# VH-VL binders against Cytochrome c oxidase assembly factor 8 (COA8), part 58

Target 1, 167 residues: Cytochrome c oxidase assembly factor 8 (COA8), of Homo sapiens (Human) (q96il0)
Amino acid sequence: APERGAERRDTAPSGVSRFCPPRKSCHDWIGPPDKYSNLRPVHFYIPENESPLEQKLRKLRQETQEWNQQFWANQNLTFSKEKEEFIHSRLKTKGLGLRTESGQKATLNAEEMADFYKEFLSKNFQKHMYYNRDWYKRNFAITFFMGKVALERIWNKLKQKQKKRSN

## First folded at step 21 (VH-VL)

Design nl4 (from nk10 with light chain S96T)
Fold by OpenDDE, fold request of step 22:
Structure nl4 (fold): chain C 167 residues (1-167), chain A 122 residues (1-122), chain B 111 residues (1-111)
Amino acid sequence: as target 1 above (167 residues)
Amino acid sequence: EVQLVESGGGLVQPGRSLRLSCAASGFTFEDYAMNWVRQAPGKGLEWVSGISWNSGDISYADSVQGRFTISRDNGKNSLYLQMNSLRAEDTALYFCAKDSRFFLGSGHFDVWGQGTMVTVSS
Amino acid sequence: QSELTQPRSVSGSPGQSVTISCTGSSSNIGSGYDVHWYQQHPGKAPKLLISGNSNRPSGVPDRFSGSKSGNTASLTISGLQAEDEADYYCQSYDWTLEGWVFGTGTDVTVL
């Protein structure tokens, strides 16, 4: 009896996108969409003379990005799993096989799938509310620190101009 | 060296109040969420409360909700737990635990203090 | 459930492999939140053993490994040593509670 290979359910590795931006780039880069979350990761540039404020901003952005990636990766996996289970259950109830006579994957009609989507959204409503709340909190913090960093940069430029005029 | 030092534990009567403190050193305190975890004698770990880096998010376990207040002073690198209306079941070793992240729920506890003992008895 | 479920005790001989399970729910592990593991020796503070399901911090031996599938996580100790005798706790975040949850703890004994 051939040992049914245990399907290694690919736990979504917390895989930092292996996208390496060009070494000489002084800018943030946007990677391709992640296969699980479908979100495009940002590769943050780290300046050689990064200020503590810039570092904190970068870390906040990185953490928020990772948080978003993890949330949507898991949500998409859950959605896909529950969708498949729903389809299988409904087909079974109808006395239909998982494949059509033509060998195609059997599917449900739009009305039946609408029921699934409604149920899924209802079930996950609170989770999405919490996500949205936390998303706003995180992005507000990031935006606030973006403002601080901008002010710091302006101040540093002004100081440099004054020093050049005095010499 | 990264260190957390708890203080303020002691023997108290039921219904009394106690304030725990945790002094943090060796890291940028304002960049991390902080937590309190307790362990009753001979029992497992129980999360008590957590506070985000900027105090914007605060959460409590149901067992302490409405009685305990977590707070932080980033200027003093200090975490606090005000415990009111103490009960016998609050008897535990209280640990201060550093989160690896700014916000609650996305990190792990990478540094622990040695704990401070709170005993609530008549 | 406000706690993650662990076996009360696990035992093994030196050099054997032991596995500790940690079972959660759809509001924590099953929602895709990471599982972390802590080791606690008697009279000591907990120490981070595994972060993010399978990541070993610096200084943690390679004989410790973590995995996660569905609503269950596992800690495996391969090549069990006398120094591994301790309590082990899993941890995850519960979005419904908006808080951290610990496992019930597992006492690992080396025979």
Scores: ipSAE 0.871, ipTM 0.951, lowest interface PAE 0.5, mean pLDDT 93
Fold by ESMFold2, fold request of step 22:
Structure nl4 (fold): chain C 167 residues (1-167), chain A 122 residues (1-122), chain B 111 residues (1-111)
Amino acid sequence: as target 1 above (167 residues)
Amino acid sequence: EVQLVESGGGLVQPGRSLRLSCAASGFTFEDYAMNWVRQAPGKGLEWVSGISWNSGDISYADSVQGRFTISRDNGKNSLYLQMNSLRAEDTALYFCAKDSRFFLGSGHFDVWGQGTMVTVSS
Amino acid sequence: QSELTQPRSVSGSPGQSVTISCTGSSSNIGSGYDVHWYQQHPGKAPKLLISGNSNRPSGVPDRFSGSKSGNTASLTISGLQAEDEADYYCQSYDWTLEGWVFGTGTDVTVL
């Protein structure tokens, strides 16, 4: 007798990235956005009879996900850090404090902030170009192995059909 | 049982060439990036070159770019380093290192060989 | 070429704690790349000691720990033992070089 239930938590958990797939799931699951990368992680299913090709594909996908999550977590942190440093540096150059007369965090106007965004994009252009190149190399490999796994599964289904016909 | 065995080192005059080999066993060689790391006598570790699982990513330290060529033969579980135009500063013990990942840049070196000595002198 | 800066040597008595620093730049540790640590006894190949800033591989004693903050990583050996006398190297990835960089190395001496 199958245990159908998707175990859901009705109350909001207190932690970030607190996704937990059902115990009897036979499928990959997509979790909530990671706090740092803003990307939704895949929680991979590992079947009992995973073939060597299927295992390699899963490992390629897992590694690529981890790499992608780490890249964007780091970029988001760098963006936030450099933005604060830029604001503080420009306020210091203008002889202003970190807070306004009213006690609120001092900031720069839109034209001044445009200088930051332009500088950040320029600094990170080559890094993002390398990321895109690496992303395509990884996904080409993944797509290639998806094709190999699909062929393997088709061949196995044809064997099963031939066995049923001969019985 | 995971094992890396380097060979091909020796004494060579400047300007000449050597080819290093690294034989791998005890793991699925084709699932991992591989690296060469060298250590000059009495000095620290210097990364030389790395190659991804499928040879689709290859990178070199600036000090060897254009002179050294890394390659792998997944059918023979072997990693190679062709070293051309050798210089005295290339004198070092050369280690083969297994990466923990398929692609370069996000792993670490979890298995090392014992190294093969390359001496470049007149 | 860019390299990660480590102290040339540190020393401690048995049972004490020592900490080895590893300082990089904005193109490696400062970009958020992990730091790994290797131990090398004289005449032997390096051995992985810490991966991913703080992860200890199976078989590595729990007295070894690692951390990272900003441009700097640290390896701490708590409860120093005679067998810990060795050279220690940090390692990170540098995206501008598109390659791995090692630290300058630290000779740990047990007094």
Scores: ipSAE 0.721, ipTM 0.888, lowest interface PAE 0.9, mean pLDDT 87
Fold by OpenDDE, fold request of step 22:
Structure nl4 (fold): chain C 167 residues (1-167), chain A 122 residues (1-122), chain B 111 residues (1-111)
Amino acid sequence: as target 1 above (167 residues)
Amino acid sequence: EVQLVESGGGLVQPGRSLRLSCAASGFTFEDYAMNWVRQAPGKGLEWVSGISWNSGDISYADSVQGRFTISRDNGKNSLYLQMNSLRAEDTALYFCAKDSRFFLGSGHFDVWGQGTMVTVSS
Amino acid sequence: QSELTQPRSVSGSPGQSVTISCTGSSSNIGSGYDVHWYQQHPGKAPKLLISGNSNRPSGVPDRFSGSKSGNTASLTISGLQAEDEADYYCQSYDWTLEGWVFGTGTDVTVL
């Protein structure tokens, strides 16, 4: 009996997007959607003379991005798993096989799937509420620091202009 | 060197209050969430409380909810735990633990203090 | 559940491999939160051993490895050494509690 290789359930690797922005770029880059989270990662530009405030902003953005990637990767995995379990359970209850006569994967109708979606959303409602709350908190902080960095940049530009006028 | 130093522990009677302090050094204190973890003698680790980098998020274990107050002073690189209505079950070594992240729940505890002993006894 | 479940003790001879399990629930490990591991020697503060399920910090020997599957995480110590005698704690975040949860701890003894 061939030992059915234990399918290593691919724990969502902390998917470092293999996307490398051009080395000479002075801008943030948006990568392709992550295969697990379906979120597009941002590759943050690091200036040579990054200010402490800019660094803090970048770190806040990076952490928030990683948090989002992890959350949605896990949610999507959970969703996919529960969806498959639901389909299998329903097919079994109907006395139907997992495959159609044509060899295609058996699917449920839209109404049955609507029940799954409703149940899934209901079950995860509180989790999503907490996520949304935390998302707003994180993004508020980021936005606040974006404003600070903008002000710092304006101030630095003004100082440079004054110095050029004095020489 | 990154260091956390707890202080303020001691012997107290039940119902009394105590304030613990944790002095942080060697890192940008305001960029990390901070936590208190306690360990009763001969027992395991118990998370007590956490505070985000900007004090925007604060959480407590159910065992201390309503009795303990976590706070921080980023200007002083200090974390505090105000413990009120102390009970015998609060007897523990209290550790200050640095989170690896700004916000609670997304990091890990990468730096620990040596702890300060709190003994609640009649 | 306020704690992650670990075996109370694990023992092994020098050079053997031992595994510590950490079982959580759907509100922590099962919800996709990472598991972290800490080593604590007697009379010492805990030390981070594994972060993010399987990441070893600098200075942690490669004989320590972490994994996670479903609601369970595992710490494996390969080539057990006398210095590995310590308490080991897993940790995860519980979104329902909005707080960190530690495992019950495992005493590892080297025979």
Scores: ipSAE 0.872, ipTM 0.952, lowest interface PAE 0.5, mean pLDDT 93
Fold by ESMFold2, fold request of step 22:
Structure nl4 (fold): chain C 167 residues (1-167), chain A 122 residues (1-122), chain B 111 residues (1-111)
Amino acid sequence: as target 1 above (167 residues)
Amino acid sequence: EVQLVESGGGLVQPGRSLRLSCAASGFTFEDYAMNWVRQAPGKGLEWVSGISWNSGDISYADSVQGRFTISRDNGKNSLYLQMNSLRAEDTALYFCAKDSRFFLGSGHFDVWGQGTMVTVSS
Amino acid sequence: QSELTQPRSVSGSPGQSVTISCTGSSSNIGSGYDVHWYQQHPGKAPKLLISGNSNRPSGVPDRFSGSKSGNTASLTISGLQAEDEADYYCQSYDWTLEGWVFGTGTDVTVL
């Protein structure tokens, strides 16, 4: 059956995003970036006559989104925490205060911060390698089922056209 | 009714092999990762191996790596554990456990079998 | 490799609250992996009690609750009852082992 759409409406000019898709939407929706992961979640549509293949594809995509959101939310928090700890440690060994004369947090220069970025990447290299491997395994499965669903939909259109011609 | 039934346990001598089976029913077996968990007599739970929904990702505990092989047949709704070069420390009740997810590492074990006992002794 | 650390045993009187700790490392709980809890009565298979740190599956009494902070998760049983006498295991994923790890197990005794 043909899709019936409900239009996403976000009207807040500068406020906190509280995206909530329409109750009877016929479309997937892309929400605003998540506060912790910085990833934009997809809100999946579930049609009434969803085929077994379509259901499996949707579930694979939902699980992968949840996995990806969790990974980056945690990595972003770890990055922020370790960055602050690095800055405070370096300022302390230099005998400097944690805040400037104006009360703002003291920072390190770009060259000093480059040391942090290199250390963080080196420390997390293997974890990110495993993440990339798992990401490709998940996306291969998703792509495979996207193809199967596309073929299923084409076949159903051809069957319906052949039946209509013979009627 | 969701059910997991293990079989193939028994008494074997060290160095021998056994093949465990787990028959699944009441759910779409091909949509979930599956795991083996063992419990030595009077001891705690130890994860043994897991396999993703499509067999594309397989993992083993270090204690069994290279000796055990997990596999599944989605056409028969069955999970297997081939256990080679068995040792006395492999003596345990072996549970089949359904993962809540397609892939390893992000789910939990929501359905368990009752286990099949493997005893490795001279 | 490393098991998640739990106390060997915990006891309480009927109606009291007990808390079971589960301490992991930066490669498992500390990496943001969820903690799950299982209850096992003698001679029985484990049963899922808490998933995703704090989610109670249908049929699990509301006196069971879970939380996680840093490298440590906690299971709290409020209002202990006789049927709560069992072994309790936490579980998380460890990315360095590429596998699941269980806690050492806690024997809960109702006095």
Scores: ipSAE 0.723, ipTM 0.889, lowest interface PAE 0.8, mean pLDDT 87

Design nl4 (from nk10 with light chain S96T)
Fold by OpenDDE, look of step 21:
Structure nl4 (fold): chain C 167 residues (1-167), chain A 122 residues (1-122), chain B 111 residues (1-111)
Amino acid sequence: as target 1 above (167 residues)
Amino acid sequence: EVQLVESGGGLVQPGRSLRLSCAASGFTFEDYAMNWVRQAPGKGLEWVSGISWNSGDISYADSVQGRFTISRDNGKNSLYLQMNSLRAEDTALYFCAKDSRFFLGSGHFDVWGQGTMVTVSS
Amino acid sequence: QSELTQPRSVSGSPGQSVTISCTGSSSNIGSGYDVHWYQQHPGKAPKLLISGNSNRPSGVPDRFSGSKSGNTASLTISGLQAEDEADYYCQSYDWTLEGWVFGTGTDVTVL
């Protein structure tokens, strides 16, 4: 009897998408959607003369991105797992097998699945509320530092123009 | 070198107050969340409180909620824990712990102080 | 429960492998939060041993490995050495508590 290979439960690898932007890129790059989170990762450009404010902004953005990727990867895995368990449980209760006579994966109807979605949303409501709160806090901080960096850049440009006029 | 140095521990009577301080050096203090962790003699680690990089998020363990206040002064690279209404069960070595991230809950504690001992006894 | 569950003690002979389990709940490890591991020698501050379930900081020997599955994380120490005698704590974040939770701690003894 062939040893049923232990299905390596795909733990969401904390691996940032290995998308490497071109080395000579002066811009942020957006990668393909991550297979677990379905979020597109952003590779942030690092200027050669990155200011401390720019660096802080970049780090805030990076941390927030990683936080989002991890949250949604885990949420999607949980959703998929619970969905499958629900389907299996319901089919078992109906005395139905996991496969149809045609060999297809047995599915539940839309009404039965609606119960699952309602229950899942209810169960995860508080978690989503906390996520949303934290999302706003993080993005507010990012937006604030984006403003600071923008002002710094404007100021630096003005100083350079003044220096060119005095020479 | 990255360092955390706790101070302010001592012997106090129940119901009294104590203020702990943690001085940070060797890193950009304002870029990291900070935490207090305590360890009672011969016991395990207990998280006490955490504060985000900008003090926008503050959290406490249920055991200290309403009695302890965490705060930070980024200009002084300092973390504080105001402990009020101290109890015998608050007797512990209190560690200052640096988070690896700006915000609470997304990092790990990569740097620890040596701790300051708080003893609450009659 | 506000604590992650660890075995009280684990022992092994030099060169053996030992595994420490850390069991959480659906509000911490089971919700997908990472597990971190700390080593604490007697009279010393805790030291980060493993971050993000399996990442080793610089200076941590490769004989230390972390894994996570479901509500349980594991720390494996392969090739146990005398210097590995210490207390080990797992850590995770609990979203319901909005705070960090530590494991009960495991005393590792080298026989």
Scores: ipSAE 0.862, ipTM 0.947, lowest interface PAE 0.5, mean pLDDT 93
Fold by ESMFold2, look of step 21:
Structure nl4 (fold): chain C 167 residues (1-167), chain A 122 residues (1-122), chain B 111 residues (1-111)
Amino acid sequence: as target 1 above (167 residues)
Amino acid sequence: EVQLVESGGGLVQPGRSLRLSCAASGFTFEDYAMNWVRQAPGKGLEWVSGISWNSGDISYADSVQGRFTISRDNGKNSLYLQMNSLRAEDTALYFCAKDSRFFLGSGHFDVWGQGTMVTVSS
Amino acid sequence: QSELTQPRSVSGSPGQSVTISCTGSSSNIGSGYDVHWYQQHPGKAPKLLISGNSNRPSGVPDRFSGSKSGNTASLTISGLQAEDEADYYCQSYDWTLEGWVFGTGTDVTVL
């Protein structure tokens, strides 16, 4: 499960680690960044005595994580594809090849790349507005239920404290 | 046993209104988005409208926007479709469909009712 | 209304494999949204057959398989059986419409 990279070991395997929570963990886990979305997944703990409120919160969080990972995985791939197409198009217009004389992948200067970033953001503005709206709707629900779960746990703790004083 | 039962269909004249209902049982209705899908006689499926688990997100097909209103009552495990200003092209079998997710757009329709027929004709 | 394009009909003999295509646009399948498949027998409600491009729900035979590439998804029925005679619909989400779109439907005939 540990992240592996060129700077860690001479014979490291692929750049994406397999995340594996401990079998006996009693806590949620935050794993390494996903290869495609670059988001850190939460691996949720499911206690044996999970209340209905706790279950609903967990399901809301799981669904939102999956939705978020899918959105950014797709946007990252689109960004990479369009970035390479933009660079290729501008190099062709300049009469340059895709590789420098040293064999490295040819690039554009910062001003030219700023043009790409502006174009990409403009093209995707409406889609990202819908994403942000949906993100807020999902997170409002999650935050609301986090508060309800916190109060439920406080009340259960107070009930246990009252029971001990009565015994 | 997960079940969806539609009702409220019938024969109506153009310009009139109908209200469809869908009674849900066998699952936690409040935890899922719900959808209406229609099928004109001899034609394919057309999504009509969807509503998130808490009614906080609602969407309509362009063909019904402004005329139809989707709603739900989580206390009664019921989904509704108020259809106003009905047109001949609204003639179809209307299905209630359970979404697999709380929110719209990332799920699929895992349970369907048998449908209620709406006929709009003079 | 936006639709996903499917062939009108596909035929096969028992035991043959058939494939149904489903082609969308850049605002639905081309934006990376999953494709789901539904089976509908005459006079019956649709039934979920494949979710998330390739996942079979419990009770769906493993002869049904799905895939997606670019703007196109495919449903393959390997080892066609008489009970597979039905209409098949693909479905995806369209972010510009903020809603679901279905395919035009494919009538599968078992000869």
Scores: ipSAE 0.719, ipTM 0.889, lowest interface PAE 0.8, mean pLDDT 87

